VH-VL binders against GTPase-activating protein BEM2/IPL2 (BEM2). Designs and how they scored, part 6

Target 1, 199 residues: GTPase-activating protein BEM2/IPL2 (BEM2), of Saccharomyces cerevisiae (p39960r1967to2165)
Amino acid sequence: VPLEDVCERENTLIPTIVVKLLEEIELRGLDEVGLYRIPGSIGSINALKNAFDEEGATDNSFTLEDDRWFEVNAIAGCFKMYLRELPDSLFSHAMVNDFTDLAIKYKAHAMVNEEYKRMMNELLQKLPTCYYQTLKRIVFHLNKVHQHVVNNKMDASNLAIVFSMSFINQEDLANSMGSRLGAVQTILQDFIKNPNDYF

## First folded at step 16 (VH-VL; from r4 with light chain Q27Y)

Design s2
Fold by OpenDDE, look of step 16:
Structure s2 (fold): chain C 199 residues (1-199), chain A 118 residues (1-118), chain B 105 residues (1-105)
Amino acid sequence: as target 1 above (199 residues)
Amino acid sequence: EVQLVQSGAEVKKPGATVKISCKVSGYTFTDYYIHWVQQAPGKGLEWMGRINPDSGNTYYNQKFKDKATITADKSTDTAYMELSSLRSEDTAVYFCARGDYEDWFDPWGQGTLVTVSS
Amino acid sequence: DIQMTQSPSSVSASVGDRVTITCKASYDIDSYVAWYQQKPGKAPKLLIYDASSLQSGVPSRFSGSGSGTDFTLTISSLQPEDFATYYCQQYWSYTFGGGTKVEIK
């Protein structure tokens, strides 16, 4: 289901599942060694997803404080899987190439940092509201994870690599020889390190 | 013991469709992905796609998105792959394999030979 | 997509030889790499996962190394039962290498 449809259905700016998963990870998972690098079992992820689908979509009373979710990497895995199963990139299908083209140019030293930031901000402002807000929430979450690198061993670079495939749809991935993935990694790394420069 | 047992060899005419099965045992069917891999005669392994048996969610190699349809039946612990509009180039051994989230393949089915000839 | 370039495509070796197979990824894939052994008429068998972890039951003469884009499978002393075809794989998007056939010299 497209991100916009989810937000419309829920009457939210960010999917409820994203909000709940990230809140729980921030509560008890920020210091987990290898957070997001070490995936949970698909069995646990499926169980969590099913529980949320049954209770979380319509009732805000759903809680992740359950013994079944003892392993925080199951929650983390559920979040990654959710992003990967989105039909569109969080940069939106219409704009993902604009974002990656900009990053590619910047990496090629075709522009200075200030110009890159300016143009990136312009692109971000063109995103649909639900895309912008969801992306912002995720970036700031990953920044928090990065801040706990001493314990979790996951810096902005590691996180950018781990999440790069979650920010590109299957079609774009198939049409890429790695250049688009690399560009996404560059974008995410910068966002995670300096979220206030972009959001 | 964890086992993946595939259906027997198939011989089909061009343009036909074939549906092969992969029955699992020794573990909970919905706890792992089922992947499908093609191996043409004398060639290497090529990933075709996977299914989450619990949700039914599928992920395909773009090369096979119009060729293969992957399904799962939780009531029988069986995954299926249907190949449509068969051509001689589709002649190959097809493997199913178990995989966890973002993980490797283990174990594998014994393979199913599909031969397409006029 | 992520490409896995495997080399060599074939190697002739004798029992007791050290055999090295390499795989290069087109993108940084951390350690999401597995190695498989396949014998004629059989299904692939998992040897190494997470680039360097030896699968249970696999002889210690097999080892894997590497991270990022460059990965290596090593057979320290080739045994008669090791003549087979080997494949690397990245399991983010599940691309296989082209394979390496280890043959008797």
Scores: ipSAE 0.806, ipTM 0.913, lowest interface PAE 0.6, mean pLDDT 93
Fold by ESMFold2, fold request of step 20:
Structure s2 (fold): chain C 199 residues (1-199), chain A 118 residues (1-118), chain B 105 residues (1-105)
Amino acid sequence: as target 1 above (199 residues)
Amino acid sequence: EVQLVQSGAEVKKPGATVKISCKVSGYTFTDYYIHWVQQAPGKGLEWMGRINPDSGNTYYNQKFKDKATITADKSTDTAYMELSSLRSEDTAVYFCARGDYEDWFDPWGQGTLVTVSS
Amino acid sequence: DIQMTQSPSSVSASVGDRVTITCKASYDIDSYVAWYQQKPGKAPKLLIYDASSLQSGVPSRFSGSGSGTDFTLTISSLQPEDFATYYCQQYWSYTFGGGTKVEIK
């Protein structure tokens, strides 16, 4: 299901499943060594997704703090899988090249940092509201993970590398030798380190 | 013992369809992805796609998106790959393989030779 | 996609020799690399996962190393049964290296 359709159906700015998964990770997972790097099992991720689809959509008291969800890496894996399975990435199909072309110019030293940030902010303002708000929530979440690097060993660089696969679709990946993936990594790393510059 | 057992070799004419089966045993079918890999004669390995047998969700290599259709039947612990509009360049051995989330493949099925000729 | 460039394409060596095979990824894939052995007419067999972890039942003469973009499979003392083709694989988007055929002289 497209992100816009989920937010319209729920009458929310951010999908409920995203909010609940990130809240649980922030509650008990920020100090987990290798968070987002160490994968959860598909069996645990399937069970979690099925429970959310059946229980969490209709039960306001539903919580991820439960004996069934003891593995933080399963919750993290479910979140990563949700992003990767979206029909359209959070940069949107229409705009992903605009974002990545800007980052490629910046990486090539073709503009100063202040101009890059200004133009990146202009692009962010063009995103549909649910894309922008969901991206903002994720970036501030990953900034929190970054702040806990002493314990979890996952700084902004590590997180950007891992999450770049969640922000590129298969078509764009297949059409490059990794140049767009590297551009996405540059964007995400800067967002995670400096979220207040963009959001 | 974990096993993936594939259906036998097939000989098909150009334009035909073939459906290869991969029956698993020795583990819970819905706890792992099933991947499919092509190996053309004398060539290397190329990933085609995978399925989550619990949800039925699939993810394809863009190269094979219009050629292959991957499905799973939880009642028989069997995954399938259908190849459509067969051409001579589709002649290959096709493997199924088990993999967890963001993991390597272990074990593999024995392979199924599909030969496309007139 | 993430390209895996494997070298050499073939090698001929004597029993007891040390054989080294390399893979270079076009993107930093951390340690998400596996190595497989494939004998003629057989399915690939997992040797190494997570760049350096030896699969159960694989002889200790096989080892893997590397992180980021550069990875190596080493056979420390080649045996006659090691005649095979070897493949690296990254498993974020599931691309394979081109393979290395090892022939025992």
Scores: ipSAE 0.378, ipTM 0.788, lowest interface PAE 4.0, mean pLDDT 88

## First folded at step 19 (VH-VL; from s2 with light chain S31Y)

Design v6
Fold by OpenDDE, fold request of step 20:
Structure v6 (fold): chain C 199 residues (1-199), chain A 118 residues (1-118), chain B 105 residues (1-105)
Amino acid sequence: as target 1 above (199 residues)
Amino acid sequence: EVQLVQSGAEVKKPGATVKISCKVSGYTFTDYYIHWVQQAPGKGLEWMGRINPDSGNTYYNQKFKDKATITADKSTDTAYMELSSLRSEDTAVYFCARGDYEDWFDPWGQGTLVTVSS
Amino acid sequence: DIQMTQSPSSVSASVGDRVTITCKASYDIDYYVAWYQQKPGKAPKLLIYDASSLQSGVPSRFSGSGSGTDFTLTISSLQPEDFATYYCQQYWSYTFGGGTKVEIK
């Protein structure tokens, strides 16, 4: 289901499942060694996903307290899987190439840092509200993870690598020889390291 | 013991459709992905796609998105791959394999030879 | 897609030789690399996972190393049963290397 449809249905700016998962990770997972690098088991992820589907993610009574996903990596894996299974990139299908083209240009030293930031901000402002807010929430979450690098060993670079696949759709991945993935990594690394420069 | 047992060899004519099966045992079917891999004669391994047997969610190599349809039957612990509009280029051994979330493949099925000839 | 460039495509070696196979990823894939052995008419067999972890039951003469884009499979002392084709794989998007056939010199 497209992100916009989910947000519309829920009358939210961010999918409720995303909010719940990230809050739980922030509660008990920020210092987990290899957070997001170590995948959870698909069995646990399936159980968690099914629980959300059956009990309703929008129900405030829903809790993430269950032995089946006691390991925070199961929750983290569920979040990653959710992003991977979205029909389009969080940069939106329409704009993902604009974002990556900008990053590629910047990496090629065709513009200065201030110009890059300015143009990136312009692109971000063009995103649909649900995409912008969801992306913002995720970036600041990953920044928190990055801030705990001493314990979890996951810096902005590692996180960018791990999440790059979640920010590119299947078609774009297939048509890319790595340039788009590299660009996404560059973008995410900068966002995670300096979220206030962009959001 | 964890095992993946595939259906037998198939011989088809061009334009035909074939459906091969992969029955699992020794573990909970819905706890792992089932992947499919193509190996043309004398060639390397090429990933085709995977299914989450629990949700039925599939993910395909774009090269095979119009060629292969992957399904799963939880009641029989069996995954299927259907190949449509068969051509000579589809002649290959096809493997199913078990995989956890974003992890390696283990174990593998024994493979199923599909031969397409006029 | 993420490409895995495997080299060499073939290598002739003798029993007791040290054999090294390399795989280069077109994108930084951290340590999400596996190595498989395949013999004629058989399914691939997992040797190494997470770039450097030896699968249970696999002889210690097999080892994997690398991170990021460059990965290596090493057979420290080739045995008669090791003549086979080897494949690397990344499991972000599950692409395989082109394979390396280890043949008898």
Scores: ipSAE 0.873, ipTM 0.936, lowest interface PAE 0.5, mean pLDDT 94
Fold by OpenDDE, fold request of step 20:
Structure v6 (fold): chain C 199 residues (1-199), chain A 118 residues (1-118), chain B 105 residues (1-105)
Amino acid sequence: as target 1 above (199 residues)
Amino acid sequence: EVQLVQSGAEVKKPGATVKISCKVSGYTFTDYYIHWVQQAPGKGLEWMGRINPDSGNTYYNQKFKDKATITADKSTDTAYMELSSLRSEDTAVYFCARGDYEDWFDPWGQGTLVTVSS
Amino acid sequence: DIQMTQSPSSVSASVGDRVTITCKASYDIDYYVAWYQQKPGKAPKLLIYDASSLQSGVPSRFSGSGSGTDFTLTISSLQPEDFATYYCQQYWSYTFGGGTKVEIK
């Protein structure tokens, strides 16, 4: 289901499942060694996903306290899988190439950092509201994870690598020789390190 | 013991369709992905796609998106792969394999030879 | 897609020899790499996972190393049963290397 449809249905700016998963990770997972690098079991992820579907993510009675996903990496894995199963990138299908082209140009030293940030901000402002808000929430979450690097051993670079596959669709991946993935990594790394420069 | 047992060899004419099966045992079917891999005669391994048996969600190699259809039957602990519009180039051994989320393949099925000839 | 460039495509060796196979990824894939052994007419067998973890039941003469883009499988002392074809794989988007056939000299 497209992100916009989810937000419209829920009358939210961010999918409720995203909010709940990230809040839980922030509650008990920020210091977990290898957070997001160590994947959860698909069995646990399936159980968690089914629980959301059956009980309703918007139901206040729903709780993430369950032995089936006691390991925080199951929750983390569920979140990564959710992003990967979205029909399009969080940069949106229409704009993903604009974002990655900008990053590629910046990596090639064809522009200075201030210009890059300015242009990136312009692109971000063109995103649909639900995409922008969801992306912002995720970036600030990953920044928190990065801040706990002493304990979890996951810095902005590691997180950018791990999440790069969740920010690119199958078609873009198939048509790229690593350039698009590399660009996504660059974007995520900068966002995670300096979220206030972009959001 | 965890086992993946595939259906027997198939011989088909060009243009035909074939459906091969992969029955699992020794573990909970819905706790792992099932992957499919192609190996043409004398060639290497090529990933085709995977299915989450619990949700039925599939993920394909773009090369095979119009060739292969992967399904799963939870009631029989069996995954399937259907190959359509068969050509001589589709002649190969096809393997199913178990895999966790973002993980390696283990164990593998014994393979199914599909021969396409006029 | 992520390409796995495996080398060499073939190697002739004798029992007791040290054999090294390399795999280069076109993108940083962290440690999400596995190595498999395949004998003629058989299914691949897992040897190494997470780039350097030895699968249970696999002889200790097999080892894996590497992270990011460069990965290596090493057989410290080749045994008669080790003559086979070996494949690397990344399991983010599930691409295999081209394979390396280890043949008897």
Scores: ipSAE 0.875, ipTM 0.938, lowest interface PAE 0.5, mean pLDDT 94
Fold by OpenDDE, look of step 19:
Structure v6 (fold): chain C 199 residues (1-199), chain A 118 residues (1-118), chain B 105 residues (1-105)
Amino acid sequence: as target 1 above (199 residues)
Amino acid sequence: EVQLVQSGAEVKKPGATVKISCKVSGYTFTDYYIHWVQQAPGKGLEWMGRINPDSGNTYYNQKFKDKATITADKSTDTAYMELSSLRSEDTAVYFCARGDYEDWFDPWGQGTLVTVSS
Amino acid sequence: DIQMTQSPSSVSASVGDRVTITCKASYDIDYYVAWYQQKPGKAPKLLIYDASSLQSGVPSRFSGSGSGTDFTLTISSLQPEDFATYYCQQYWSYTFGGGTKVEIK
């Protein structure tokens, strides 16, 4: 289901599942070594997903503290899987090339940092509201993870690598060159490291 | 012991459809992905797609998105791959393999030879 | 997509030789690389996972190294049963290298 449809259905700016998963990870997973790098078992992820589908979307009493997904990597894995299964990139099909082109240009030293940030912000402002808000929430979450690098060993670079695949839809990934994938990684790294410069 | 046992060799005419099976044992079917890999005669391995047997969610190599349909039957612990509109180029050994989330493949099925000839 | 460029495509070696196979990823894939051995008429067999972790039951003469974009499989002392085709794979999007056939010299 497209992100926009989910948000519309839920009357939210961010999908409820994203909010709940990230809150739980922030609660008990920020210091987990290899957070997001070490995927959870698909069995645990399936269990969590099923439970959420049954009761998590509308029941505020739903808890992610359950023996079935005790390992935070299951929660993290569920989140990653959710993003990967979205039909559209969080940069959107329409704008992903604009984002990556900008990053490539910046990396080529065709503009100064302040201009890059300004232009990136302008692109972000053109995203649909649900895309922008969801992306923002995720970036700030990943920044928190980055801040706990001493414990979890996941810095902005590591996180950017891990999540770069989740920010490119399947079709775009198949057609993308390495340079564009690298650009996505660069964008995410910058966002994660300095979210306030962009959002 | 974890085992993936595939159905036997198939011989088909061009334009036909074939459906091969991969039955698993030794573990909970819904706890792992089932992947499918193509290997043409004398060629390398090429990933085709995977299924989450629990949800039925599939993920395909774009090259095979219009060629292969992957399904799973939880009641029989069996994954399937259907190949449509068969051509001579589809002649290959097809493997199923078990894989966890974003992980390597282990173990593999024994492979199923599909021969397409007029 | 992520490409895995494997080299060499073939290598002739003798028993006791050190054999090195390399795989270059077109994108930084961290350590998400596996190596497989395949013998004629058989299914691939997992040797190495997570770039450098030796699969249980695999002889210690096999080793993997690398991270990011460059990965290596090494057979320290080739044995008769090691003549086979080897494949690298990244499991972000599951692409395989082109394979390396290790043949008897």
Scores: ipSAE 0.820, ipTM 0.921, lowest interface PAE 0.6, mean pLDDT 94
Fold by ESMFold2, fold request of step 20:
Structure v6 (fold): chain C 199 residues (1-199), chain A 118 residues (1-118), chain B 105 residues (1-105)
Amino acid sequence: as target 1 above (199 residues)
Amino acid sequence: EVQLVQSGAEVKKPGATVKISCKVSGYTFTDYYIHWVQQAPGKGLEWMGRINPDSGNTYYNQKFKDKATITADKSTDTAYMELSSLRSEDTAVYFCARGDYEDWFDPWGQGTLVTVSS
Amino acid sequence: DIQMTQSPSSVSASVGDRVTITCKASYDIDYYVAWYQQKPGKAPKLLIYDASSLQSGVPSRFSGSGSGTDFTLTISSLQPEDFATYYCQQYWSYTFGGGTKVEIK
């Protein structure tokens, strides 16, 4: 289901599943060694997703503080899977080339950093509201994970590498032979290190 | 004890359809992905797609998205791959394989040879 | 997609030789690499996972190393049963290397 449809049906700016998953990781997972790098099992991820679809959709008191959800890596894996299964990435299908072309020019030293930031902010303002707000929530979450690097061993560079697959769909990945993936990584790393420059 | 057993070899004419089965045993079918891999004669391995048998969600290699349809039947612990509009270039051995989330493949099915000729 | 460039495409070797096979990824894939052995007419067999972890039941003469973009499979002393084709694989988008045929000199 498209992100806009989920937010419309829930009357929210950010999908409820995203908010609950990120809140639980922020509550008890920020110091987990290898957070987002160490995968959870698909069995645990399936169980969590099914429980949320059935319990969380019908009961707003649903919580992830439960013996069933002890493994933080399953919660992290469920979040990564949710992003990767979206019909469009959070840059949107319509705009992903605009974002990545800008980053490619910057990587090639074809523009000054201040111009890059200005143009990136212009692109962000063109995103639909739910895409922008969801992206903002995620970036500040990953900045918090980055701030805990002494314990979790996951700095902004590591996070950008592992999350780039969640921000590019299969069609865009296949078409670019990896150049678009590297551009996504560059964008995410800068967002995670410097969220206040963009959001 | 964990086993993936595939259906037998098939000979088909161009334009036909084939459906390959992959029956699993020795583990909980819905706890792992089932992947499909093509190996053309004298060639290497190429990933085609995978299915989450619990949800039915699929993810395809772009090259095969218009050729292959992957499904799963939880009641029989069996995954399927259907190949449509067969051409001679589709002649290959097709493997199913088990994999966890973002993991390697272990074990593999024995392979199913599909031969497409007039 | 993430390209896995495997080298060499073939090697002729004698029993007892040390054999080294390399894979280079077009994107930093951390340690998400497996190595498989395949004999003619058979399914691939997992040897190494997570770049360097030896699968249960695989002889200790097999080892893997590397991280990021550069990965290596080493057979320290080649045995007669090791003549096969070897493949690397990354498992973020599941691409395989082109394979390395290890054959008798």
Scores: ipSAE 0.323, ipTM 0.770, lowest interface PAE 4.4, mean pLDDT 88

Design v6
Fold by ESMFold2, fold request of step 20:
Structure v6 (fold): chain C 199 residues (1-199), chain A 118 residues (1-118), chain B 105 residues (1-105)
Amino acid sequence: as target 1 above (199 residues)
Amino acid sequence: EVQLVQSGAEVKKPGATVKISCKVSGYTFTDYYIHWVQQAPGKGLEWMGRINPDSGNTYYNQKFKDKATITADKSTDTAYMELSSLRSEDTAVYFCARGDYEDWFDPWGQGTLVTVSS
Amino acid sequence: DIQMTQSPSSVSASVGDRVTITCKASYDIDYYVAWYQQKPGKAPKLLIYDASSLQSGVPSRFSGSGSGTDFTLTISSLQPEDFATYYCQQYWSYTFGGGTKVEIK
């Protein structure tokens, strides 16, 4: 299901499931060693998704008290899987090449940092509102995870590496020899370290 | 004991369809992905795709997205892979394998040889 | 996609020799690497997971090392039963290395 359809149906700027998963991780998971790197199990992720779908994402059936049994790595895994399963990545299929081409040129020293940031901001403003707002929410979340690196051992570089697969779809991954994936990593690392430069 | 048991060898003509089964036992079918791997004669291993048997969600290697269709039947603890529009280059051994989230594959099925010949 | 470049493609060695097989990833895959052994006519068998963890029942002469992009499988003292083809695999997008055929001299 497309992201914009979910947000339209829910009358929200960010999918409710994303907000609830990120809030739970921010409440009790920011100091978890290896957060987003240590995998949860498929059984736990399935159970969480089934509970969320059956009990409704828009009511109070998914609460902190009721959810204390779910492993934080399963919640993190569920979030990463949600992103990877989107029919269109958050850079959008229409614009992913624009984002990654810009980052590739910057990595090749074909532009200075000030121009890169200006052009990146222009691209971000062209995203559909729900893509932009969801991306913003995620970037500030990952910045919080980065700020807890002393305890969780996950800095912006580590987070960018493990999340790169969640921001590229199968077609775009297959159409590159890894250059698009490396470009996504470069973009995400900069967003996570410097979110106020972009959002 | 965890086992993945695949259907037997198949000989097909070009243009035909084949459906390979992978029946699991010794664990809860919906708690793991089922992956499919191609090994052409004398060649290495190539990942084709996987399924979450609980949700039915699939993820394919782009090379095989128009060739393979992966399904699962929770009532029989069996995963399937259908190969369509068979060509001689599809001649290979096809393995199913079990894997958890972001994990290695263990165990593997015994493999199913599909031979495409005129 | 994430490419796994495995070398050498083949090695001939004597019983007791140390054999080293290398995989290089085109993207930093941290420790998400497994090594498999495959004998003719058989399914692959897991040897090493998470780059360096030895699977239960695998002889201790097998070891894995590396992180990031460079990974190594080592057989410290080659035995006759180690004649096989070995594959590395990363499990973010599940690509395999090209394989290394180990032949006993």
Scores: ipSAE 0.363, ipTM 0.783, lowest interface PAE 3.7, mean pLDDT 88
Fold by ESMFold2, fold request of step 20:
Structure v6 (fold): chain C 199 residues (1-199), chain A 118 residues (1-118), chain B 105 residues (1-105)
Amino acid sequence: as target 1 above (199 residues)
Amino acid sequence: EVQLVQSGAEVKKPGATVKISCKVSGYTFTDYYIHWVQQAPGKGLEWMGRINPDSGNTYYNQKFKDKATITADKSTDTAYMELSSLRSEDTAVYFCARGDYEDWFDPWGQGTLVTVSS
Amino acid sequence: DIQMTQSPSSVSASVGDRVTITCKASYDIDYYVAWYQQKPGKAPKLLIYDASSLQSGVPSRFSGSGSGTDFTLTISSLQPEDFATYYCQQYWSYTFGGGTKVEIK
């Protein structure tokens, strides 16, 4: 389901499933060694998604504070899978090449950091509200994960590598020379390390 | 014993369709992805796509997106791959394989030879 | 997509030889690499997962190493049953290397 449709249906700026998954990870998962790097099992991830769909639809007080959801890696895996299953990445299909072209130029030393940040901020301002707000929520979440690197062993670089697959659609990945994935990594690493420069 | 058993070899004419089955046993069908892999004669392995049997969600290699349709039937613990508008270059062995989230493939089905000839 | 460049495409070796096969990924895939063995007319068989973890029942003469973009499968002392084709695979987008045929010399 498109992100815009979810936010419209829920009358929210950020999908409810995203908020609940990230809140639980922030509550009890930030010190988990290998968070987002160690995969959960599909069985656990499916069970979580099914419970959220069934219980969340019938119980406004549905929470992830339940003995069934002990495995933090299943919650993290569910979040990564949700992002990857979106029909359009959070950079939007219309703008993903604008974002990645900018980062490719920066990686090639064709612009200085100050210019890169200015132009990146201009692109962010053009995103639809739900894309921007959801991206912002995720970036600040990943910054929190990064701040816990002493315990979880996941710094901004590691997180950017892992999450690059979640911010590029299969079509865009298949059509790239591989530079688009590296560009996404560059964008995410900078966002995660310096969220206040962009959001 | 975890096992993936595929349907038998098929001989088809150009333009036809074929539907290959992959029946699983020895584990909970909905706890793993089912992947499909092509191996053309004398060639290497090429991933075609996969399905989450619980949700029915699919993800395809772009090369095969318009050629292959992957489905799953939870009531029979069977995954399927349909190949449409067959051409001679579709002659290959097709494998199904089991994989967890962001994981390797183990086990594999025995393979199904599809021969397309006029 | 993420390219897996496997080398060599073939190697001729004798029983007892040390055989080394490499895969290079076009993107940092951490340790998300598996190695498979395939004999003619058979399905691939998992040997190594997560770059270096030996699958249950696989002889200890097989080992995997590497991280990031450069990965290696090593057979420390080749046995008659090891003549086969070997493939690496990354499992973020599931691409395979081109394969390495290990032949008897």
Scores: ipSAE 0.405, ipTM 0.807, lowest interface PAE 3.8, mean pLDDT 89

